# VH-VL binders against o82653r152to333: the designs that were tried, part 7

Target 1, 182 residues: o82653r152to333
Amino acid sequence: KSLNVGIIGPPNAGKSSLTNFMVGTKVAAASRKTNTTTHEVLGVLTKGDTQVCFFDTPGLMLKKSGYGYKDIKARVQNAWTSVDLFDVLIVMFDVHRHLMSPDSRVVRLIKYMGEEENPKQKRVLCMNKVDLVEKKKDLLKVAEEFQDLPAYERYFMISGLKGSGVKDLSQYLMDQAVKKPW

## First folded at step 1 (VH-VL)

Design lc3 (framework fv_lumrotatug)
Fold by ESMFold2-Fast, scan of step 1:
Order: sequence, then C-alpha cells, then structure tokens
Structure lc3 (fold): chain C 182 residues (1-182), chain A 121 residues (1-121), chain B 107 residues (1-107)
Amino acid sequence: as target 1 above (182 residues)
Amino acid sequence: QVQLQESGPGLVKPSETLSLTCTVSGGSISSYYIHWLRQPPGKGLEWIGVIYYSGSTDYNPSLKSRVTISKDTSKSQVSLKLSSVTAADTAVYYCARPYERWDSGSYFDYWGQGTLVTVSS
Amino acid sequence: EIVMTQSPPTLSLSPGERVTLSCRASQSVSSYLVWYQQKPGQAPRLLISDASNRATSIPARFSGSGSGTDYTLTISSLQPEDFAVYYCQQYGSSPYTFGQGTKVEIK
C-alpha cells in the first residue's frame, strides 16, 4: 500500500520541519515529475506494509494582480497543474504569523483550495507553528474563519518543530492509505 | 457526465472577427482549465490557447495578437474571439479540458464535437 | 516551439497485424507526451498520456513507450475499429504542439 501526499503552502509554512519530524530520515534521492514540474520528495513514512510519500509543491500562491515576470507566472501555473496527482493534499500555513500579520495571498490560497471538493483527492488544512501561539483559544478562532470550506475534510493544529499534533496527522494519513480502493 | 458544446457562425467574412462559444454542462468551469484548439480540413491539430480557473489566459504565440479567450461562469460558457480572419483560419474549432479539476492537463479527456468555421467572401 | 514529427505518414495494414507509430520531438519533452485517435467527423480521443499511461477505457492492445525525443505507439493486434488517424502531442513546453498525424488504413 502507498499514499502520495502533497504539501502546499507559502515558503515560511514549515513544510520541511514537519516532514523531518514525521519521517525522522531524509530520502536519499527521489523526485516525481508532473507536467514539466519536478516535485521534491520531502520524506517517506513507513509502517508495516504501508508507505506514505511526502512531496513539496513550492511556489504556489495566488496574487491580487497579474505577474510581471514570466518565470513567476509559469511556475505558479505549473504548480497548480500537479495538485491532482496526490491522494492527499495538505494545505499548510503558519498560524502564528496569520494571527499577528495576516497575508491576503495565504488567505486566498486557503480559500481557493478549500472552495470545491475534488472527488479524487482528500484535502486537509494544517495550522502549523501552534507552539508560537500565546493564547491557544485564538487557534479556534482561526479554525472558525475557515470552517465552512467544503473541500477540507480535517483541520489539524500542529507544531512541526516541536511535534505536537503530528501523531494525529500521521495517523490520519495511515488511515487514508488503508481506505484506498485496492 | 461532462459535455462540451461549441457554437457560433459557420461562415465568417475575411477581415471580420470570428466569435465562438463553448458551453459546458454536467460540470463546473470554475475549477477547470478550458482550451481551444482547431483543425484545418485534412490537416493536423493546432492549440490556440487556454483560460485557467483564475481567469488568466495563455495563447499560442502564432495567434496571440488576434486571439482573446474569456469566460462567464454564471452561464458556464467560454468564448473565443479571433480577429482579422483570412482563408487560413478555416477549420473545425474545438474546446477541450482535462478530467482532473486542478491539473492543467495539457492533454484532453473531454472534447466538444467541434464546429466548422469557413472564412469566405 | 517544439516541432513534433510523426512517421510514417500512412500505414496500410490488415486486421490482426502489429502496428508501430513513431513520434519525434525537436527537443526533449521529458515524457510529457500524449497520443490521440481520430476518426473521420469525430473529435480526437485520448489514448495514452505521460508517454505510457493508458487512459481508462482504452484496450490493452494499445501501449506507449519512449523517452527524451523519441516516442512510440504500438497496437499489438489491429482491430477493424482501430483504422484511424493517430496524433502525438507534447505538453512539456508552451505552446503545446501536435504531430502531423499517421493514418492507419486498411490494406
């Protein structure tokens, strides 16, 4: 059994810290090619006969205006084209940064990915860096901000750096691998 | 089931603007890339352009100065306009899209049946 | 733009025969290659994506292979319904480009 998991979010979301904590060991050499975009393998989590492969989806952010640079435009377009290749998509953001200084591009990314269900893919919203949040009740307010987005099956509050909440996320992913059609 | 249907005038005069509409039923255009392609009689396919779910567009450089693709999500329609037409623009025009909603899928699972446009005086 | 060249232009074959169609790109398309079948009066039908991945409803007799600049579509045993024009397309680089087609016709 295998499960392919894409992690999407801004560069400061903590994707590498999360995957390093979950897998404990870096992948030696591996990449997945999609429509001219090569996704970096962030790590592999193995338990019994089940393998969960984590892939980075860098540079995916919505902008208010058009792109001045062709490279930025092409990179964003290519990143969007590969989203459906994953069994699970984790949309991740830095919740501490969101509480202190919200980024409208990050909010648009979360809403855009969450607005309509994709029947071939499970999506979850991951609020990372909860260890930096002084008032834990504020985490519930952020969750309420995004609670009505139908595409997100689950909401996770984690610290990829400290490990809090990571066990719940990894168990969810293992459960998705078990539930996959044979 | 998803269906795409092209419509528009079968005859356009030289120097005029060709206007076609692609109507999508059984699925939403809000989450998909919609492409336009054409095929001159007895020849191969040519990619014209795409409109992304964001509303951004990309066009074939050979046609870019004459092409505009737009969409109206409330009507589930995508439009193609090609200005200053000549006999070389005579072709069957297709709209097409991939199965995956977020994959740009520059290969196409769903095609309209095609509409023949003849450019003649 | 990447130029796609298909060969041969026409193949005349009998039912039951194996057919091999070639598609060459002017530069590497990294297996971002698609094969379509088109019958007269119809829109193209997706056969193979990513050089070798057969589409859901496509019979096992169709297979794709290749890498870099050179790609092949194989039909292991031609059926009467397989007589059609076959096109390759690259999507490794915009603008997306198609070959001129190979016509597979009955002998």
Scores: ipSAE 0.000, ipTM 0.448, lowest interface PAE 15.3, mean pLDDT 78

Design ld1 (framework fv_lumrotatug)
Fold by ESMFold2-Fast, scan of step 1:
Structure ld1 (fold): chain C 182 residues (1-182), chain A 121 residues (1-121), chain B 107 residues (1-107)
Amino acid sequence: as target 1 above (182 residues)
Amino acid sequence: QVQLQESGPGLVKPSETLSLTCTVSGGSISSYYIHWLRQPPGKGLEWIGVIYYSGSTDYNPSLKSRVTISKDTSKSQVSLKLSSVTAADTAVYYCARDFYSRWGEYYFDYWGQGTLVTVSS
Amino acid sequence: EIVMTQSPPTLSLSPGERVTLSCRASQSVSSYLVWYQQKPGQAPRLLISGASTRATSIPARFSGSGSGTDYTLTISSLQPEDFAVYYCQQDYNLPLTFGQGTKVEIK
């Protein structure tokens, strides 16, 4: 069985660290579609006859240094056309950064992705870098901030660097792969 | 096509709760984000907060302890409540539509006409 | 919060003149910059989003430019209906913040 997982979030959300911790097998590959959308494979988790393939979704909400507004809009639009290709979508952000200095682009991404259920795609919200948060009750405040978003079926508090919470996320993904139809 | 209209009492006493409604016609409030803004007489604009499709909200930190935004989809209305008002809350209050684009911008393409709320004894 | 500063506070001009209005942010807003026009007794009207993208039905004489912390709105040939207060707004981070406005008035 195969499960395609997209990971969306800002560059500093820790997507690569999380993926490396989960998979152990790194695949450097790119694909191109006729609509000019490209995806980078971040890694593959293999267990028995089941594979979970992780893909980066570049540029959804973030402006890049050295580019004009038009270039950024095109990049964001191209990324959006590919979002529905995944069986599972992980929306990931740095919860420590959020507590210190919230980024409105990241908040808007979380809320947009969380607004409406998609029966063909499961979505989860991953609050990464919990190891940097001194007061653990502050994590509950952030979870409460996003608690009314119906499209996220699960909320994960993780440290992709230290590995806390990662096992639960990995098991969730494997369970989704097993339940996937032929 | 889309129209927004604010309504509510024009006079509120100090320490009471300011309550306004924004009625949306020509479109569904479930398809956009609705923001509240205010403008004291002769001054600039201040953002109060937003309510998203899901009903989740974000508020200006300066007002967060006093403000609540909610919606009633069956009536096509978005409500603003601001508690413990003072003379500093005297302003024209606007509701405005933010048609969510995938660009991650917050700009207002349609505004209500505004309603003046005076806080006075 | 990001502080928006507009200059000058007031511009006194004649119809036909070219005018530029300045907006400065306390930190880079990466072209997440919006311009509005407001006439007395009216709600603000969207002019420009994303620093340089003209809104629907806005005349070509209006243009926006800038990057980082510094942005300008230009009216190439001022028309009688353009006398108004102009506001800039950053939409880079919450809370959303506005400049104090530049009043463009008849000389």
Scores: ipSAE 0.005, ipTM 0.555, lowest interface PAE 11.2, mean pLDDT 80

Design ld2 (framework fv_lumrotatug)
Fold by ESMFold2-Fast, scan of step 1:
Structure ld2 (fold): chain C 182 residues (1-182), chain A 121 residues (1-121), chain B 107 residues (1-107)
Amino acid sequence: as target 1 above (182 residues)
Amino acid sequence: QVQLQESGPGLVKPSETLSLTCTVSGGSISSYYIHWLRQPPGKGLEWIGVIYTSGSTDYNPSLKSRVTISKDTSKSQVSLKLSSVTAADTAVYYCAREWLYSGRDYYFDYWGQGTLVTVSS
Amino acid sequence: EIVMTQSPPTLSLSPGERVTLSCRASQSVSSNLVWYQQKPGQAPRLLISGASTRATSIPARFSGSGSGTDYTLTISSLQPEDFAVYYCQQYNNYPYTFGQGTKVEIK
């Protein structure tokens, strides 16, 4: 069984900490290429005949300096079209930062990804760094803020650094795996 | 071509609710974010809020308790309601469209012509 | 909220002159800055996005530069149709905020 999982979110969302916790070991070198986009493999989680491959989707909200207007537009378009290649998309953000100082670009990303269901792809919203939040009821308020977005099948509250909630996310991903050879 | 047009009463009394409509033609509102902005006479622009394709909204914190933005996709219309108005709410009100790619510059590619609302007794 | 300050408030110039307009943010906006042109009775017109990317159909005489907190709009050779009010806007944080405007008027 195999499953391709894309992780999207700002650079400080904790994607690498989460991936390292789930897979235990970073993959030295690997890539996947679409028409114009190369995706970095963050890691591979293996259990029995089931394989989950994690891919980074970096820079979706970053500037493209040194390019003309048409070049920037084409790169953004290509980045968004490549998202559809994943079986599961994890939209991840730092919930502690959100409670202290919301980033409008992150809010827009969450809402944009959450608006329309895609029958070929499952999407989940991961609120990371819950270990930094002192009042746990504040996490429920953030979940309520995004609860009406139809594209998110599940909402996960996790600490990629401490491992809290990661087992539930890992089990969910294993359950989504399609029967394929290794 | 895409056109946005604001409509509503030009005069509103203090303490009443201001109601405006933005009608979009030549394009669908179902695939774009629509924003409301205003410009008081002789001053700069102020962002009021946005309605997403899902119908969810975000508002300027300074106006959040008084503002409601809603839409009717079958009529291609977005509505703004601002309650408990005062003379400080006198402004030209604009609706504007934003393209949806989050990795792109967040700018308004189409604006309505604006509608002047005066709050006076 | 991020406060945007434009300077000078007014510039009186003759056609053919080079003009530079300044926009300063109270904190870094990471080049997430747009410039608009507005003429009396009209809605704002997009000129520059992402601090330096010229919008489609905007003449080459318009250029933007800057980073962090300090940004500049330059018109290399002022034309009669360029007399207007110019606004900068940040889209780095909610709420989106605008400068108070710089009026470019004929001398």
Scores: ipSAE 0.000, ipTM 0.485, lowest interface PAE 14.8, mean pLDDT 78

Design ld3 (framework fv_lumrotatug)
Fold by ESMFold2-Fast, scan of step 1:
Structure ld3 (fold): chain C 182 residues (1-182), chain A 122 residues (1-122), chain B 107 residues (1-107)
Amino acid sequence: as target 1 above (182 residues)
Amino acid sequence: QVQLQESGPGLVKPSETLSLTCTVSGGSISGYYIHWLRQPPGKGLEWIGVIYYSGSTDYNPSLKSRVTISKDTSKSQVSLKLSSVTAADTAVYYCARGDYFYSRTWGPFDYWGQGTLVTVSS
Amino acid sequence: EIVMTQSPPTLSLSPGERVTLSCRASQSVSSYLVWYQQKPGQAPRLLISGASTRATSIPARFSGSGSGTDYTLTISSLQPEDFAVYYCQQYGSSPLTFGQGTKVEIK
């Protein structure tokens, strides 16, 4: 059994730390296409006959520099459509940074991904770096901010660095692989 | 401090619908997962189901055809309805909070109601 | 469903003794394991989650360990207030399931 998982979020959301914690050992990152949109392999988790493959989704985040160029826009749009190829999409952001200094582009990304229901793809919202949040009740306020987005079937509060909540996310992904018809 | 309190009739007749309410005080239910559990006298705990902060629900397969869990955020209340009850449904019923600080929709449960005994008899 | 089995069913002990309670799952629960304490007429109280993480306000004498299918709750020096029934619960798979309980009673 195989499950393709895309991870989308700002560059410093902690995607590599999370993947390394779930996999245990980082599998060599690879970019396979030179003159087209690429997906970076972040890692592979194997348990028994089940394999979960994690991919970074380059070009899907809103980027100010260089975005106005029309060929770049076409590549970014093609990357957005390729998101539908993943069995599970993890939308990840740094919740501590959000509480201190919200980034409107990140909020737009969360809402955009959360309001579009895709019956072929499961989506989850991961609030990373919860270990940095002093007042844990503030995590509830952030969850309430995004709680009415219909496309997210699960919300995870995690620390990719400390491993808090990561086992919950990992088990969820393994369960999705089992449910998928293969 | 967060408190949960169950309320409802202590006696329900066979074939009727059991209706219980869990009232949450000292905190919001908006950002929490509220579970229903039961414990027959002298026996262990059984999980009934959960309602997520989104309003979505999951139920124990053994009870799924008879159970409905709903919430009213404006009243800070979560309700359990169990249809077609029999003597086997006699138990202390608990509501409990699954705090998503544990990143779970399933548990563990950090706050519990005191429990309400429901006896099913004619 | 995952079946949780606790042993022994009953322990008769004196204050000051070290207590070890066992919980075994019918399949791996990957440390998604909780321990609760329940006193007569009361709701269960959360002690340990994630197999080894002590809950807020729980005394340091309580500790949890284990992995895979085998888990242990230890009370390093039993206090009078610790006489109760202890339940383990898995949350690695739906439906959530509990052990039958271990009763810790005064000798």
Scores: ipSAE 0.000, ipTM 0.457, lowest interface PAE 14.7, mean pLDDT 78

Design pa1 (framework fv_pamlectabart)
Fold by ESMFold2-Fast, scan of step 1:
Structure pa1 (fold): chain C 182 residues (1-182), chain A 120 residues (1-120), chain B 107 residues (1-107)
Amino acid sequence: as target 1 above (182 residues)
Amino acid sequence: EVQLVESGGGLVQPGGSLRLSCAASGFTFSSYWISWVRQAPGKGLVWVGEINSEGSSTNYAPSLKDKFTISRDNAKNTLYLQMNSLRAEDTAVYYCARVDWYTEGYFDLWGQGTLVTVSS
Amino acid sequence: EIVMTQSPATLSVSPGERATLSCKASQSVSSNVAWYQQKPGQAPRALIYGASTRATGIPARFSGSGSGTEFTLTISSLQSEDFAVYYCQQYNNWPLTFGAGTKLELK
């Protein structure tokens, strides 16, 4: 059994830190071609005969200038045109940075990804770096900001660096792998 | 407060040029597509064109054929409309309008408009 | 370009009455239609987007419906401040297009 998981978010979201914590070790540099897009393998989580493969997204928001509104939409659509590309899409952002200095491009990505349900791909919103947030009630404020987006079936509050919340995310992903085929 | 304020309108002779400005405040200007919309006296709303967040891409109404140029300066939170070869039919109130990020076409915030009169 | 046709051009109604304004697209625009209110000398004010979702701060007496090619804006129990021109707009296809407007005037 295998589950392909795409992780999309800004370069500062902590994607590699999260996957390294989940798998314990980084997989040797590798890439997988999906359609005409090459995705870097971030890590593989193995338990029994089940494996969860984590992939970085194509270069969305890699540079400080970012991509324009419709450019982001077109690039995401081109990367994810096949329902076979990823079983689960994790939309991840740095919640501490969001509270201190919200990036409207990141907010736009979260809302764009969350607006429409996709029966062939499950999406979750991952609020990373919760360990940096001093007032935990502020996390509820951010969750409230995004709570009504229908495409996210789960919302996770995690620290990829410290490991808090990571167990619940890992269990969710393993459960998705066991339920295949969807 | 969240607002858009247009300026630069006035009386111009046929064949002349004008540059309109739209000053944004109270929101992250660099994250939004912005449109120009015009309205001739006693007439309806007509979309002029739009510019993306970075200023690298523009779209225009085909009927306005190469006489209008939209640009922006994100460091100054300002949008511009350069109007060349103006004719009497270009007489209108010109609004800048913020494109809602979710719909990519609905205008959720409008300026108060600036009047351009093209007359001899 | 998609042509948006509004009817009637003028609707004469009394305060407290229900007003129904129509907007027809020349081809399907899904639910990607917005409605705006404009009073003399003022900028347009957003009322509805996505055919039926009220914009922030818009009173509950305003409601929108429709999909495809036929759309309706309904104002229940008209107030004096509701006498204005109303425009529909499609954002399904470029270029963006507006209807010619329906003027709501006191009977």
Scores: ipSAE 0.000, ipTM 0.463, lowest interface PAE 15.6, mean pLDDT 79

Design pa2 (framework fv_pamlectabart)
Fold by ESMFold2-Fast, scan of step 1:
Structure pa2 (fold): chain C 182 residues (1-182), chain A 122 residues (1-122), chain B 107 residues (1-107)
Amino acid sequence: as target 1 above (182 residues)
Amino acid sequence: EVQLVESGGGLVQPGGSLRLSCAASGFTFSDYYISWVRQAPGKGLVWVGEISSSGSTINYAPSLKDKFTISRDNAKNTLYLQMNSLRAEDTAVYYCAREYTIDWGSYYFDYWGQGTLVTVSS
Amino acid sequence: EIVMTQSPATLSVSPGERATLSCKASQSVSRNVAWYQQKPGQAPRALIYGASTRATGIPARFSGSGSGTEFTLTISSLQSEDFAVYYCQQYNNWPYTFGAGTKLELK
């Protein structure tokens, strides 16, 4: 059984930290191309007969100016939501940075990816660096900010520093691999 | 020829409600995020909020979220701002402004309407 | 919310001179700053975006610079039509915020 997982978010979201925690080591880079981007393999998690492959996806790195929203939307969908590329998409951001100073690009990315369900791909929102947030009530506030987005099946709160929440995310991914009809 | 034309401003009593319209022409309206920006007489610019191309995502300035509602009708090429519980401090010229995409999530206001004046007084 | 502070509030200069306008962000906004010109009774007009890129149709005498928290708009060889109020805006963080404006007036 195998599961292809795409991870998107800004460079400081902790994508490498998360995958290293789940896998223990990063796999040597291998590229997989779509119409507009190349995806790097971040790591592979193996447990029993099940394999979960993590891919780095282009998050906020669209730099051609002059595009209307429709053009950017199409490019984003082609890059990240290819039917053949990802079974699960993890949208990840630094929740401590969000509480201190929200990045409008990150907020728009979260809302865009969360607006409508894709029956062929499951999406989850991952709030990283929760160890830096002193008041856990603030985490609930952020979750409530994004709770009405129908495309996110689950919301995860994790810490790359402490490893908290990572076990729950890993178990969710393994469960998705088991349920996949192959 | 890109044009944005605001309308619906006028005199309204404190506690009243008003709906502003912004009519767009000369471009594919349904491809663009559009913002509302207000300016009190003799004061600076204050961002009110924005609405996505499809209308499914709306972001507000936190201080104005409970007072104003932004919507759009892409079939009519028209943007709306519903204003409730108006106070004297809401007296301002209200502009609609088109957001030109630089990068994903990065925009500047490349075209502005002429504005419509809302005066809240008795 | 990020606070944008413009200085001076008013700058008095003569035609043909150079004007330098300052804009400071309360925290880093990268290069995600735009500048607008507004004349009395008119809508704002975009001048600069990305801290230093001129908008279409803007004369070469307008130039922008800066990154992080310190930004500058420079107008070389001032023309009579340049006397107006200038606003800086950050679009790095939500909510978008504007400076209070710098009024450029005839000395």
Scores: ipSAE 0.012, ipTM 0.602, lowest interface PAE 8.6, mean pLDDT 81

Design pa3 (framework fv_pamlectabart)
Fold by ESMFold2-Fast, scan of step 1:
Structure pa3 (fold): chain C 182 residues (1-182), chain A 123 residues (1-123), chain B 107 residues (1-107)
Amino acid sequence: as target 1 above (182 residues)
Amino acid sequence: EVQLVESGGGLVQPGGSLRLSCAASGFTFSSYAISWVRQAPGKGLVWVGEISGSGGSTNYAPSLKDKFTISRDNAKNTLYLQMNSLRAEDTAVYYCARLEYSTYWGDEGMDVWGQGTLVTVSS
Amino acid sequence: EIVMTQSPATLSVSPGERATLSCKASQSVSSNVAWYQQKPGQAPRALIYGASTRATGIPARFSGSGSGTEFTLTISSLQSEDFAVYYCQQYNNYPRTFGAGTKLELK
């Protein structure tokens, strides 16, 4: 039983800290090829005969380049196309930063990924760095802000650094692996 | 050929409502996010809000979130701004302006603007 | 919200001269800044996005630079049609915010 999980979010969302906490150690670099793009493996979580493989998708996000607008647009489309190949997509962001000063690209990413259901992929929204938030009721306000997005089946409040909430996310992923069509 | 045209502006009483339209032509309307931007007479530009290409997500200036609603009808190539509980401070020329959602690393400049439609809130 | 501060409020220059317009953000906005030109009675026109990328059809005399909190728009050899108000805008954080504008006028 195997589950491929993509993690997408801004550069400082804490993706590596989260996967390191779940799997305990960073694995050696390995790549999965999707069409013309490769994904770096962040880590692997194993329990019994069930394996959850975590992949970083920010490497597929395009930066400014010497290409013209038409070329940049095509490369952007290729990066987004590869996201749909994961069994589960985790959209992750720094909730403390969001409460202080919402980043427009982060908000756009959350809403863009959340606005359309994909019957072949499950999506969850992970509010990371909750250890930096003093009042936990503020986390509920952020969840309420994104509650109308139909593509997210779960909202997780986690600290990848401290481990808070990580057990619930890990259990969700294991459950997805066991019920997945084989 | 690529064009945005606003309409629906006019004189309204304080407390009244208006619905503005923005008609798009010359491009694939559903592929582009579009913003509403307003400008009070003799003043600068103020962002009102935006809507994604599919219409599934919207973002608003916090002070306007509960009185303004942005929607779109992609079959009609038309964007809307529903304005409720209007006050004198809402008097402005309202523009629609096109931007494209690509990735969070992409640029989001407003490359095509309509000519604007004037909304006057006065007794 | 992020405050965009433009200076000077008014810049008086002659055709053929170089004009330099400043825009400062109250916190880092990376390179996510656009510049717009607006003439009286007209809609704004896109000039620059991503701090330094010229919009389609914009003459080479217009150039943008900067990152973080300090941004500059330069017009290298001012033409008569360039007298207008210029606005900078950040799109790094919501809400999107504009500067108050710099009016470029004939000396």
Scores: ipSAE 0.050, ipTM 0.645, lowest interface PAE 5.9, mean pLDDT 82

Design pa4 (framework fv_pamlectabart)
Fold by ESMFold2-Fast, scan of step 1:
Structure pa4 (fold): chain C 182 residues (1-182), chain A 122 residues (1-122), chain B 107 residues (1-107)
Amino acid sequence: as target 1 above (182 residues)
Amino acid sequence: EVQLVESGGGLVQPGGSLRLSCAASGFTFDDYAISWVRQAPGKGLVWVGEISWNSGSINYAPSLKDKFTISRDNAKNTLYLQMNSLRAEDTAVYYCARTLDYYEWSGTFDYWGQGTLVTVSS
Amino acid sequence: EIVMTQSPATLSVSPGERATLSCKASQSVSSNVAWYQQKPGQAPRALIYGASTRATGIPARFSGSGSGTEFTLTISSLQSEDFAVYYCQQYNKWPLTFGAGTKLELK
């Protein structure tokens, strides 16, 4: 049984810290090319005969109107072709930074990823660095902001630093690997 | 029509300072990261540094880390390069160049200005 | 830093011929390579990004290929306006680095 998991988010979202917390041993860095896009392996989680492979995704660009639209469209289509090859996509962001100083481009990315369901891929939204947020009400308000996006199957509140919520995410991924027949 | 126009170059003595400007038009300036790239006469291209759309991330080539400062004024659609402690080796045409990917740094450039020449005299 | 090595330094060809330009990275850069054309006295012009995707307005005779450490720019059926210096650039890792260029000149 295997599961390919892509992680997308801004550089400060804590992708490496989360991956290191979930995996028992480090894996030698390896590049995998899919179509015209290359992904690097971030880590592998193994339990029995089940394997979960984590991949970093390249930066994405949303549609822009005006001059140069053809180049932007080609880049977006190439990135989306690669993203569709993951069994699960984790969209991750720093929730403390979001509460303090929202980045409109990160919000647009979350909404773009969440707007339409993909029948061959599960998507989850991970709010990282919850250990920096003192009030549960603030976390629920952020979750409520994104709750109407149909593509996100689950919302996770995690701390890659302290491990809070990480076991729930790990268990979800293992369950997806077991349920996946291919 | 996308345009980037550099200005502020000229002759400067060793140890001197200059501030270059890059005026942008024809696009939403604060949607893009912009880089400075230089080229010494008869030589190749060398990346100087970049600034994100909101100035939240500014990055420099390691060899230029303590000499140059990049800034931008989004209200004026203008990018700046402050150059201090100039030496003969800094003589080059300085270009500003726009990146394609603004969510996460990609580093490829779709539009370039015409460049402005900086000459550091002996 | 990642070093980009272009070869040959100079390539002499005639109009109508095919030109093949090589670019080698000192370590893997995935497909994160761009190509630029520069004519004397002019700013660089974007040709290719993502190793193989043509930039807007670039003629079909320009094509790019490669991944990892070995990259190629091919110009089929050369035209007189194609004689210029060509630079490859990696954007996989900081700092951004360019090759020293290949000068395409008339035989």
Scores: ipSAE 0.000, ipTM 0.479, lowest interface PAE 10.7, mean pLDDT 80

